# Miniprotein binders against Uncharacterized protein C1840.07c: the designs that were tried, part 37

Target 1, 306 residues: Uncharacterized protein C1840.07c, of Schizosaccharomyces pombe (o74480)
Amino acid sequence: YFNVNQLFDHEFIKVFPNFKGNVEAKIKYPTVVYAIGDIHGDFPNALDVLSAAGVVSPVFPHEWTAGNATLVQTGDVVDRGPDTRKLFRWFNDLHKQAEKHGGRVVRLLGNHEFMNAKGDWRYVHPGDKASYPEPSEENRIIDWGHSGEIGNLLLSEYNVTYKDNTTGSHFMHAGLSPEWAYREETVNELGKELLSHFMSREKIPEYLEDFWAIEGPMWYRGLAQLSEEEACEVALNVTKTLNVNRLVMGHTPQFHGIVSRCEGRILLIDTGLCSAYAGERAVLRISQNDTDSIVEAVYRGKIVKL
Key: E = the ipSAE of ESMFold2; O = the ipSAE of OpenDDE; V2 = 0.75 times the mean of E and O plus 0.25 times the DockQ between their complexes.

## First folded at step 20 (miniprotein)

Design t16 (from r1 with E32S K35S E38Q; at its last look DockQ between E and O 0.82; V2 from the best seeds 0.86)
Fold by OpenDDE base, look of step 20:
Order: structure tokens, then sequence, then C-alpha cells
Structure t16 (fold): chain B 306 residues (1-306), chain A 117 residues (1-117)
């Protein structure tokens, strides 16, 4: 599978056969950021759309193919589907592969990861539980704890927010109210503290109560559910506060595909891609050069400019 | 309260899933619509559990209202499955509209309660 970057090198050499200069130094390849929303334990559908977007190989072992690009997964990898452990391991392996090529996989926390860490397993698929050796429930409790494989990944490799400065894009699972945007620099620390308390089955401290609330960073739907006028006002304030061009989030399902609001200031990328929801399988692609960005929704068989 | 958070989340998910089920039926994707109805049934079970928590927190009127809606939704889901089995898709879509109206009214009541807390 030809890396798109290798195609550019071959075409450039064909057009300029006598160019003896270090082409790498002058051809600024565009910075590419991919983002995928809520997966909910569905490896086949995640693989289908990520392979269609050229991020991974469709052939086992499904290796990283996006070169120096960034992939962001915005949370909700767990629940509703059986492939939870497989997905967490795969994203961790993909990150290690991406780093060898100058790329990365950014992994964010969703509300379902927090719920599972707390021991609220109301949405856990029977196949997820069955993926553990007996006693399966006890082994899953250990796995989601401080000493577990998943629990350790969540505490060490996961954040609540990611700001991509090159594309001017902010990524998170749910969203930020204006009040939380003013304290965005604390969100990752507070999220990690909350996650640790949940894993320890400790009572939430008073100062974390607002974090785990309907208007809090893990649950806020205002950017998806408010009227266009009100959502745009909020998005304008938040993007100014964060010094970004756009807000990217999952959490609120858009079953018809990726939704752009406020002329691209809001990007809703939860498309209900898992088989349980029967939504559209989509990946966001942002291509940034020195002057312009191209924002696209990538589906199997079509690309839509946003 | 944390229980109110989960209740709001369940109500919002119910809206999304019922709307999606209605759309899938309109598209002729009946198997997918049935899968969504299973999710709706699960959420309705969780509504009853959250109603009991609300009652323990002292919100007895709200808890009663959630239980009433959950009971009615369970009845409507049963009727909906029967309509789908018969191929009465127009009537099924109308029933889903009634479900949405019931859920949205509950949402308004619970959002009001949350703002007053």
Amino acid sequence: as target 1 above (306 residues)
Amino acid sequence: SEDLLYLIYLIEELIFFVERAKELIKQGKYDSAESLLQLVEEEVRFLKEEAEKLRKEGHEEAAKRVEEVAKKLKELIKELKELLEKGDYEEAIELLRKMLELIRKLAEEIYKLAREE
C-alpha cells in the first residue's frame, strides 16, 4: 500500500528529474490530523473506516499506514460491543507504530471509560466480559483498576483534551462550556484525579463534583444541541478562549455522518459507527498547509468537504 | 446530583435511539431498527433504576413521573414490536412519534428539576 507521501515523492521526482536538492527541506508536506469518534467495542467497523481513510492496513496485522499524521480517538471505546480489550491494545500498538514514522495516536477519555473505571458496567457487552479468563468479572475488575492493563493505559496514556496547535483544533469527547473553557488547562489533571478516585472506589471530592456534572467536560452537549445561533455564540467564546479555529467532539450521535456547525467551528464526529447504532462510518481528516486547511469527512466510497 | 446526571443521559439516549429507529424503518432497514429497539428497552429498564435512586434522594414526584413514563414506554415498545412483525410500518412510525413526545415531555420536567437543584 503506497503511503500517500511516497506518491508525492515519486511524482515530484518525475516532474523534476534534475533536482539535486534536498527535496525534503523545501516540500512542506501538509500536516494531517485524523479523528474518529465513538467506537463502542466494534473493531470491525473501526477497522473498516480507518482503513478506508488510509490510516491503517485492511490486512492483518492492520499496521499504521498514515506516516507522520496524527490520529485522535475522542473516547467511548468501551461499552455496547465486545472488542474493548482488542481496541485498547490496538490503539496502543498503533501509537508505537506511528511514532516510528513521526506520527502519533492521541487517545482521549469518554464518559463510558470513567463509568467503567467507577464500576458502573450497565452498558458492558457480554462479549467484553467473556473476553477475560475465568473468573471473568473479577479479572475485568482488576484490568480496569490501577494495576490492570486498561486501567494503567487510561492513567498513563489518556487525556480528556487535546489541542493540535498546527491545525488550530481542540479535541475532546463531549465539549467545553464557556465556564470550563476558562479553566481548560486544569481539565486533564482533574480528569486523571477523578479517574483515580473512581478506580479506588473513593467518594468524589467536592472540588471534582462540577467536573462530573451535566455541564461538565465529560457530559456537556451544548455545542451539539443548542440552536445554531446559541451554539455559535458558545463556540465563538470557547474558540477565542482556547485560541483555536475549531472544536471537535464525539459523544452526541450524528447518524447521518459528520456534522459541521457554525461554518466549521464545531465538528461533531460521533456518527454512531458501531453496529449497535447502525450509523455512518466516518473519519474526520484535517489537512493543513502554511496558509489553508482542508476539512473533510471520509467515508467508505466518498469524501465530503466540510 | 450524580443520579440526576445519569437520568438526563438516559433520557437523551432514548431520544436519539427512538429517532434513529424511526429513520431506519422509513429507510426499510428493519433489522437495524429492531437492534435499536433492544437498546431502547435497556434504557427503559435503567430509567426505573434511576427513578428509585431519585426517590431515595427525596424527589418523590419526579421519581413517580419517571416510573410512569418508563411503564408506558415498555407497553409502547411491546406494541411496536407487534406492528413491525405484522409489517404495519406506518403505524409503527406513528407509535415512535408518540414515544418521542412522551420522552421529550419527561426531559423538560427533569431539566427543570436539574436547574432548580
Scores: ipSAE 0.899, ipTM 0.951, lowest interface PAE 0.6, mean pLDDT 93
Fold by ESMFold2, look of step 20:
Structure t16 (fold): chain B 306 residues (1-306), chain A 117 residues (1-117)
Amino acid sequence: as target 1 above (306 residues)
Amino acid sequence: SEDLLYLIYLIEELIFFVERAKELIKQGKYDSAESLLQLVEEEVRFLKEEAEKLRKEGHEEAAKRVEEVAKKLKELIKELKELLEKGDYEEAIELLRKMLELIRKLAEEIYKLAREE
């Protein structure tokens, strides 16, 4: 636990009320998990929402302020915005800081990370490419490969899914169909294998073709797009199979904020955070103690129970 | 197939972006809508590229349909930019509804093709 009396004076809390709320929640709910969805190269907006939620310092943006909490980033850091390299370095640095306090930053793969690794750069922002010294394209290829800074992070620090047993929550970028939920234990290894094949510019082997498909783990949108009744049938199956209470995913944008479906079993956290989409900026917060679980959307200036 | 994967993704992205652009204009957030429409224009260009891949895979009818919709959307985007420059926002909203209808019809056709495979 952190000591609340060391963190804030009265005047600081008046200016940054979400910090007070985070401290009070931590005292009552010792386990806290935050999740942020698709960022798409927008460092200023990621900073804004994470600092408003109290995960990073609003004054010193490279400083982790969430103590022993977990932050889950559900992929699609790259593309559409220019700040790709800065974002990957930022989350890696935040993870190293969090570990010193018993916390962690869990980083997950989105479909856009796979596309970049395979050389499909159709969505890469010119500012991203320009962030590399000349010859910029060749240097970016290296950076996203087996020996590059980003490539090594993706291979060593990133997974497709994260199951948090303390809160009973399952996190990923896109979603799992019932078929893929049944074989969830294979998903992270298959994702790593596919990523490595893509970095080597190799043809997708046959056993990975259904992984990289519209109903596969990096693309599946059924939990977001099916009717409420149908999506709930899928979610009841998937949560039972995975032995979790809720499924948290990005990938399918919800421009007005975080969406809860199926009595909280489906949490859609891609809010179109990138400035080009002009979506609401929100962070999911799950607070847990022995008797209660509170699931909330944290916006700039308000918190909504889900 | 992998080409149907990217085509479906593009179509769904177009739906999200066109709906959002319409909402932004209704809210008076015109600069944001114009920025988003640049992404829409780029996605329409990718539709044409995906149609070429469909043709190479033997889906001539689907390729022609995707090309037809991409061409119509390109024409509508040109008209939309003109309306926004003039401040004709009600007309812009109606044009975005027309674009959305075209995109949703294409989506139904491509989903049907994906199910048949």
Scores: ipSAE 0.861, ipTM 0.934, lowest interface PAE 0.8, mean pLDDT 90
ESMFold2 (binder alone), look of step 20: mean pLDDT 86; pTM 0.871

Design t17 (from r3 with K29N E32A K35S; at its last look DockQ between E and O 0.90; V2 from the best seeds 0.88)
Fold by OpenDDE base, look of step 20:
Formats: structure tokens, C-alpha cells, sequence
Structure t17 (fold): chain B 306 residues (1-306), chain A 117 residues (1-117)
């Protein structure tokens, strides 16, 4: 697996051996952003596709290999699969590794993380519960609470939205309606407040009711489900409001692979990669130079330009 | 309401999973299709729970409709499993089509209710 960054260093040195000039050719390495959608407790499939994309090593301990790149995970790490605790720990460790190389791992909240924080465990896999020492259920309640390992990660290291200004890309789990796009600056704060209320088993305040609604930031599917004409109108409005080129989201499964709508303004990256769904294993890759971006879907056996 | 939100979510997931199961059968991936049917059965159980919440909120007609559809889907899933066991894959695909039609009709009814709140 040739790290694209290693290829550039070796070939350039071979062609001009005698160039003693301090041309700090600021080889502006392209800014690279990777994104992975819904994982649902499936470490093997997440590892498979992230290693195929060159983000992590396929060999234990599965270390960060993407240098100064950004990896975005768009939420729904929990539910449907057993590897929840392993995945949360792994992404936290990957972030620490990435930082040593000038990179980062951006971790976003999905609706399933909020549901679990609330105590709605309707989709929790038996293997997830069994991963805790006895009494397993009580220990899982503690772990997802304010004093727990996962609960503390969600409250300290997770957001609802991420805007990558270099690539002009907005990332979140579900999506923003036009109304919520005008309120985007409040979404992360409101999400954290809601998460805290859920963990405390408190009734949510009235001002958070719209946040936890079908058209709200955690559930909105309009960008995935509306007609091409209507979705493009919404996406044009939202991208103008946010001052971005594209909207990237999971939440709505695209079992045939990453879907591009509205000439790349909408990117749907939930491919149902979890073994329970038997979807395609894909990672989004955005490579940005000073003038252009290359947007690709990376699969184990192919790369598709979007 | 929050309960209506969960109901819509469950209905949409049912559409996705039934469509995926149909595709997997067409591809000859029967083991994966059976796994998807387990997810469909789970969602149908949750539909009944959400219907009871809707009833408590005063949406009696909608709750009754959801329960009727959930009951019918449970019957169709049983029939579908029997068809798959026999290797009657064409008939299984047709049954999944009927399930999708039933779920989409329910979705329209629930979306209408949600817009009227």
C-alpha cells in the first residue's frame, strides 16, 4: 500500500539528485480529507475500508497512516454491532496518533449516540452489552453517563457539525434544513445541551424540542430523499448560507456506494458498511490543492471519481 | 411529537431494509437477505410499541392503522421465510414488492399526520 505522500518524496529525489538549491519548494502537499459514514459497531468492516483507503494500517495495532490528513466519522458508531467500545477507543487513539503527524480525527454525533445517551437501547447489540464486566447493563449505563468513558468522550470530543474550510465541505450525520442552516452556529451547543439532558434523564427544555424533531439536525433526510430538483434547491440554499461547496452526510443508507447529488453539492456516504446491512464498504476522499478539489469514493477494489 | 419522529424513522428504515433484501435475493446473496429480514422483524416489533404511544397521544386511528400494517407485515415475513427455504426466489421478490407497497402507503398516511401537527 503505497502512501501517496511517500511516492512524491522518492521520485522527486531521483530525478534531480544535484539540485543543491534551497528551493524550499513548498510542495504544498494537497489537503486531504477522508470521511466514513455509519459503522454500527462493526470494527472489521471499518478497518477493512479505512486500511484500503490508506488511513490506517491493516496490521495490528492499526496505526494512523494518513499523515497530516483529516478523517471525519459522521456518527452512528453504536448500535447493530458489538464493537462499540472498541471503535470509540480506536477513534480516540487514532486522533492522538494523527495529531503527532499534523492530522486529526473529527468525531461527530449520530442519532444513535443520542438515543443511547437517553437510555433508548432498542438497537444495542447483545455483544455490546456483553463487552462490559458484570453487572453488564449497570456498567454500560455508567459508561454512557457523565462519569463514563464513552459519555465523557461524547461530551468533550464530539460535535454535531464540522466545517472544513480548506475543502469547503460541511460534515454532519443527518443534514440541515434551510431553517437550521441559518442557525448552524448554535447546533453544536444545542446538541451538547441535549446530550447532557439525556444523560441526566431530564425532560428536555422546550427550546430543544425542535432540535430533537424529524426536520431537526439529527434526523433530517431531505437532502437524501427529496427529488433531484427539490434537493438541489435546498442544497443550494444551505451551501450559500454556510459558505461551503458541498454537504457530506451519513444517516440515509446508499447500499450501492457513495452517492453524489446536484453535481457534487450533496455527498451521501452511509453505504451500509456494517455486516448487518451487507452494503458497500466505502470512504470518501477529498484532495484539495490551491485551485481544485478531487472528490473520490474509495472502495477496496476500485476508486470512483465523483 | 418525538413518538411520531420515531415512527417515521422506523417506517423509513423498513423501506430501506425491504428494498435491500430484495436486491440481495436478486444477486443470489440469500444469507445476507435473511439477516436483513431479521432487522425487518425487529423494526416491525418496534412499530407496535410506537403505535401504542401514538394511541396515548390521542391518535387512535393512526395507531390502529400502524398496528394493522405491523400485523400484516409479520404474516408476510413468515411467508417470505418459507419461500426462501423452498428456493422460490421469484415469488419471494414479488412478496417483498407487496410489503414495500404496504409500507409506502403507511408512510404517506403518517407523513400527512405529521404535517397536520
Amino acid sequence: as target 1 above (306 residues)
Amino acid sequence: SEDLMYLIYLIEELIFFVERAKELIKQGNYDAAESLLELVEEEVRFLKEEAEKLRKEGHEEAAKRVEEVAKKLKELIKELKELLEKGDYEEAIELLRKMLELIRKLAEEIYKLAREE
Scores: ipSAE 0.904, ipTM 0.953, lowest interface PAE 0.6, mean pLDDT 93
Fold by ESMFold2, look of step 20:
Structure t17 (fold): chain B 306 residues (1-306), chain A 117 residues (1-117)
Amino acid sequence: as target 1 above (306 residues)
Amino acid sequence: SEDLMYLIYLIEELIFFVERAKELIKQGNYDAAESLLELVEEEVRFLKEEAEKLRKEGHEEAAKRVEEVAKKLKELIKELKELLEKGDYEEAIELLRKMLELIRKLAEEIYKLAREE
């Protein structure tokens, strides 16, 4: 029989109170979804905020502690920091662990993953390249290709978007314009096709040019950058089209924490958590039961209702 | 075009990073500001590369403008590094403000070009 006070050592709870709080919230809100934005190769900072949120253990080997919850990672794992391979492996391992408890780790493609698959390594950190044995560049090309460890993960486990019907939430890296929201059901297959073309160094077909454009799904920043009024007009259109309550996205950095716009319809979760940006570290938490939803930003030392 | 897309992305990244660097200096977080400025310097190098691609696409006036801004930003970054080394933080903040004005003006010009295509 289950006793929540027996799950955690008392000294552990004193230092990491969210672990006990997450168990208590789970009893009241059986569905929980977490989301973390752009990581950019910074394993220590990803670990810091995910452990502070109670999603993973702060103690090595940093395993899954979120039960049957869902964790959504919204892309841009690669570039700017050195821990790329470690992060891809870690999230894959966490997904396998989560599945054993009825949970999952949903992994989404960012524009930087596409750039790396395409061979555009302008932002690759030297430590990332150095993580491969010599000849490191050749081995990294293989790893990001059709037969590589990372390449296979991207083709088999990653999507551009994730619609979570239990919480009424739509997740992606960049954002959807109204035009692309209308075509949302095609976005994941088009993304897979583009990724495959990039890995093969093939010329992008004409029908994918609008996908890989400034207003396309991997780059669109209108929901983050337009005025509050204009962004809200877009968000009202997009949420209605997608039949969701809220749109969650990274890509456009919010260095002071998670930003809510348009009465919660827009949630900007890229907080620049990698050390290169020195942004705030945050995880989105959505707690759901049959009658209501609680949407929060979880920081290292505080939780803020959104 | 794809090259115009990357140029827009670079310009927006520059705005984000220069604004953030200014904030970090105001907060006394000089180490983080210096680290971020290395990213700014890298983005400026890429900006010059994108200008050449614009020229090849027939956007000579825009390419010349991007090259002019990239050259000025490179000069300002060198001056900025000197100011930070000397601890002249108020002047560094003012220089960052001037950099932002230059970048935002360029952004307006490039957004107009994107709308015309």
Scores: ipSAE 0.847, ipTM 0.931, lowest interface PAE 0.9, mean pLDDT 91
ESMFold2 (binder alone), look of step 20: mean pLDDT 86; pTM 0.867

## First folded at step 21 (miniprotein)

Design w11 (at its last look DockQ between E and O 0.59; V2 from the best seeds 0.81)
Fold by OpenDDE base, look of step 21:
Structure w11 (fold): chain B 306 residues (1-306), chain A 115 residues (1-115)
Amino acid sequence: as target 1 above (306 residues)
Amino acid sequence: SEDLLYLIYLIEELIFFVERAKELIKQGKYDAAEALLELVEEEVRFLKEEAEKLRKKGDEEAAKRVEEVAKKLKELIKELKELLEKGDYEEAIELLRKMLELIRKLAEEIYKLAR
């Protein structure tokens, strides 16, 4: 059993002081959107980078500190790590806290959430299973079903896509092909239907087969893997179709940090932050006013303008 | 098909993890590289499971090819662990390069079948 805890550099979460630069930026840029990619059951690393970004407190109970900002999590909260239940509960609680301050936490579905809902547990960490009372497997099945805590959250509070009109940014786990960009308005409903069928262990209807395909909304890597020229052509088409300035996605790991492609039209924010991948811990920050936007990658010890 | 979806996903993950393992070794992060190799071993096990699903659906040629590659990767991972244990890091990096070549060739073959 892979002990993810062995990859925790026991370097004490140096509570990096809240980046002081965030207050002056908030006066000039009244709208702030944070985004975090694939977490894979790693609460410590998620907490570390979100606290460094000033989104949450580094001290228990890790309360919302971002005021009226939006936090987007782009899916893949489950698998590879043990902290699945803790993360789902925490993001739900953070949303409730954020709302009191005029903020929100947007929660998106990844392919791993769908796989788990289907009962494909190939990547489920032993510690996740062990987090349930005995019989642990049966209780996890219930939890991921229609009557479960996680299952209900996924069906009620999660979407596949999020469009932030203020920043002109589209968020999702994998990405949209040009074909799916023309159908973007259907993606959230189709995703919910598919998720429900998976939870019921029903056969996928024919009209959902294209949704659960390699070029489909949950799996598409073209924006990450195509050449710069081809990816930029696709991104120009998709952003025009969606009427947005940029596409933000996880799913395709960028172990060196957040990657900007096509002059910021594509933002790849899966940095392999999970200790199992030993990637970079990063949060995207978009600061917006009426005329300008600043796009930044926030790391534990540095901020990089994208 | 859904089986091809998972197969392609596994192959892509293998590429990412083998590349990352190579980078970690180059950085002197050997413990992290070893931990990542456990994920690679897991993905190779899942490749064999997907190959068996393909076979059951009647795609014997694709199943056989995936099994051949998965078997070879399992052998190479064993050799790689032995090299890491000995501290033969240059040879380990070269072995990871060979693994990547093998996986990328499989990816090209499977992508042609999925189109």
Scores: ipSAE 0.896, ipTM 0.950, lowest interface PAE 0.6, mean pLDDT 92
Fold by ESMFold2, look of step 21:
Structure w11 (fold): chain B 306 residues (1-306), chain A 115 residues (1-115)
Amino acid sequence: as target 1 above (306 residues)
Amino acid sequence: SEDLLYLIYLIEELIFFVERAKELIKQGKYDAAEALLELVEEEVRFLKEEAEKLRKKGDEEAAKRVEEVAKKLKELIKELKELLEKGDYEEAIELLRKMLELIRKLAEEIYKLAR
């Protein structure tokens, strides 16, 4: 059992003020879940915000410092930025470290992971490709396939959705329409089947066509884009169907920070963290005890209650 | 259908990026805006590719409309880059607003097709 709070004293807190906030939250709220949205190949920015939140050490080798907490990464690790392989390896290693402390790193599939697996590389950064020995494109195909390092991780460690019963929170990349919420129990297996078909360069079978569609789990933006009233009607339906208090999703960028809609039932955590978007860098933090929960956006140098 | 999936995604990404570029210019973050415009230019190229898929499927009218918007956006991006080099930032903001108008109109047309 490793308690990150025992590594930090008064002088350390002066340097990392969000670590002090983590200590106080840990004492009063024993269950903590962090969530980070779309990263798009930007290791420095992911490191910056996760270390500011106290999830990882700001000092190399950037190890896990969140004790028995859960970190959820909601997909779109790949594309637009160069650090794809480093990020997949880093999150896998953080998961192994977290397990030693009773914590975990939950890793979810974004639509860009599916696109890469099917060979649609329109958004792949040159630095990502260059991280492979020549012939780099062929070696990257292998890496994202059934026998590759990334491909095996995606098939064995990644899901489309994650329901955290302790905090009553549901996490995914894009979002669930009411129809797909009704079918939520099928979503993770259908996603795995689609991913395997894509890696084999197979045509999408008919029964998966509505999964890989604009209203399907990897693409749906209604909870982010509908009017407040309409989105809230959807969220009330979906939260009731899933028996959760809140829905957490990336995919639809919110460049000024984490957005809460429908009295906290909708949390949009894609803040355009990748440097190419110049969006705000933020991590969601949900702190839970027997009587209540605190939902916060953690930024560099400030924490905002949601 | 899948044919409209990527088209809708590209259109929405264009809206997000063009709105963000306009905001960055208003904030004086010109280098960031220029970097983001390279992504916008890439999305416009992909938009042309999606138009060709529509044509091959037989959706000639939709393909022509998407091509018209993509061509206009390409011209506007070229003009926009020149304005930014000259420091004509208010004109650049106006051009971005015109780009958004074109993209949003296309979005409405494509959403109706997907319905």
Scores: ipSAE 0.856, ipTM 0.933, lowest interface PAE 0.8, mean pLDDT 90
ESMFold2 (binder alone), look of step 21: mean pLDDT 85; pTM 0.851

Design w12 (at its last look DockQ between E and O 0.84; V2 from the best seeds 0.87)
Fold by ESMFold2, look of step 21:
Structure w12 (fold): chain B 306 residues (1-306), chain A 115 residues (1-115)
Amino acid sequence: as target 1 above (306 residues)
Amino acid sequence: SEDLLYLIYLIEELIFFVERAKELIKQGKYDAAEKLLELVEEEVRFLKEEAEKLRKKGDEEAAKRVEEVAKKLKELIKELKELLEKGDYEEAIELLRKMLELIRKLAEEIYKLAR
């Protein structure tokens, strides 16, 4: 069954009381944004949840089916699982397909992408290395560098953050402290500069040391790990500073599914979906019109409002 | 320092994985728990590597503490594998709690050092 909502508009039924009685009205949600967290090299599990959400076809060649929607992938595609190259190529191809329909695939950098670019391969799966012809390690070094397929994608197509003004949502891998939220306009350029330094095997220049630190944009876990009360204080500050309604992040695993904190201002979407973690497989879905947002966690066979 | 960055990250990942392994065993998902414990073993090996980096920087006391915890965790993982092979799941869950206590204590010590 082919549905107009699958292509462009998303419609929901809302009941409006009136002076004559209840009248059902269809409310269109013309903007839909999906987000998927840490994948860690697991193409089958990413395919399973994205196809269940209607973003991609479950049938090979697993092409884009989300019309003009946006898909945000919040980093940590690499490490622990074997399908790294396939995943980077797949998301790049999905972006090209989405553009034909007015949609897009927004791809964000995780801390594991930076680690790989700097040559820290402690978490690289043997199957990832084996995807390269011999000498596989040398060829992988090239691939993650300034002249490589993955390296060029990271430098040209990836950012640290994405602000979606239509849904009032801010997306990134780890999180922003209030200090970094105040400086958010600098984060994407600083991330690109750090990535380039890492690919060149250069030490971190002093002006980037606070960026690559435990409280910096690629590592900050306060919004996930502080008490509900303290995290909400941070989130109220950060959402006000960024002029957004909600903050969406991966990085800190939530093995039972997508977690909402601070009345929906904090959305934790790393569900440990790779088989190595045995977490739930979930995709965030935000449907937006001029007045309302519907925020949902999409699981295989179940949709939960957040 | 950057060494404390990776050490803190590693310790937090260990907490996530050990807590998840305990939960998987309670759910009867033993194969998944065993796969996750392989990651725990790798993370314990990385603790030893981070301790050596601390030692090379001259932070001998912190290095010895991290090495001590890594050695104890390695011993507990060996005991845990034996319990799981025997199907002694309640004892395995208790051993995982003991591992979490060790890791959380180390975390407190390292967070103080990073302040």
Scores: ipSAE 0.869, ipTM 0.936, lowest interface PAE 0.8, mean pLDDT 90
Fold by OpenDDE base, look of step 21:
Structure w12 (fold): chain B 306 residues (1-306), chain A 115 residues (1-115)
Amino acid sequence: as target 1 above (306 residues)
Amino acid sequence: SEDLLYLIYLIEELIFFVERAKELIKQGKYDAAEKLLELVEEEVRFLKEEAEKLRKKGDEEAAKRVEEVAKKLKELIKELKELLEKGDYEEAIELLRKMLELIRKLAEEIYKLAR
């Protein structure tokens, strides 16, 4: 029985000034979707920006404060930082809290979750390993397996893609090529199958090889790295195929903050928020009503309209 | 191949981290730059490991090229740390530019092999 309480004790609760959330904005825009990119085991920085955005309390136990909003985390919770177990548990608890208020926490898989499930621990922080009781490595293997706490969460509560119909927004870790956009309805199932094979240390079936490729759903960077003209062509194709207004993704770091491309069709929300990268701490906020939407990057101390 | 996937990913990560390190130095954020250089060193180590996997699969040409670049990057990182310790930040930025050029050239070579 791991006492969950020990994981929360020593954080210097910086009393962040009350985010004066624009109460008027909540009345005008009844639907709110928040999104946070790559966290990489950094609970303090995730807490900092989510609390600044009014999604969670800055005070322990860091309760859900976003009411009926949706929070999307786009994957890469694991690796490079120590707080992996804490983050997975926290997002699971936040989802349960959000549901009581008519909200939800959508949890998506990144390439780092798949790598860890496979047993590729090249980026695992020493503090993550040390968070397990001895024998720590063996206990971490179990935890990331089919019978483990994290492994079960990944298989049951996580997807590869999320389509928010109200805002007309598609969320995933990396991105979809035009080819994969035509197959979007299969991506979540293929992702779960691949994840299960990795956990079992089985050879990837041939039909999953394209899924676990550089142009595949877990790795594709074309929407981030192509020229503006080429990326906009791809984004127009993909958004039309998916019947959405915008594509939201992490995976490709934008250290200066959230990047909007193609007049808001592409939103890149990995800002390198992990302390290892010293990037900007940002949360995407989409506020929607029946007629219009506001897309904003929320930082500590500033909000930028996108 | 899965090996090319990880190799390309490592190369892309190296580009991001070296660019960020250069930017952090320009901003006077030297402690953050040093921490990021630790990540760069790890990625260079992993490049060498991926090169060895490529060699074992029979791609000796690609393996050799990746190893050559990884070795050169390791040398440049050592020089970079020495420059940072001395406070030679302009020279450090120039060295990071050279590292980026080397990595981008490798990226172009590997992308051609993956197509």
Scores: ipSAE 0.900, ipTM 0.952, lowest interface PAE 0.6, mean pLDDT 92
ESMFold2 (binder alone), look of step 21: mean pLDDT 85; pTM 0.849

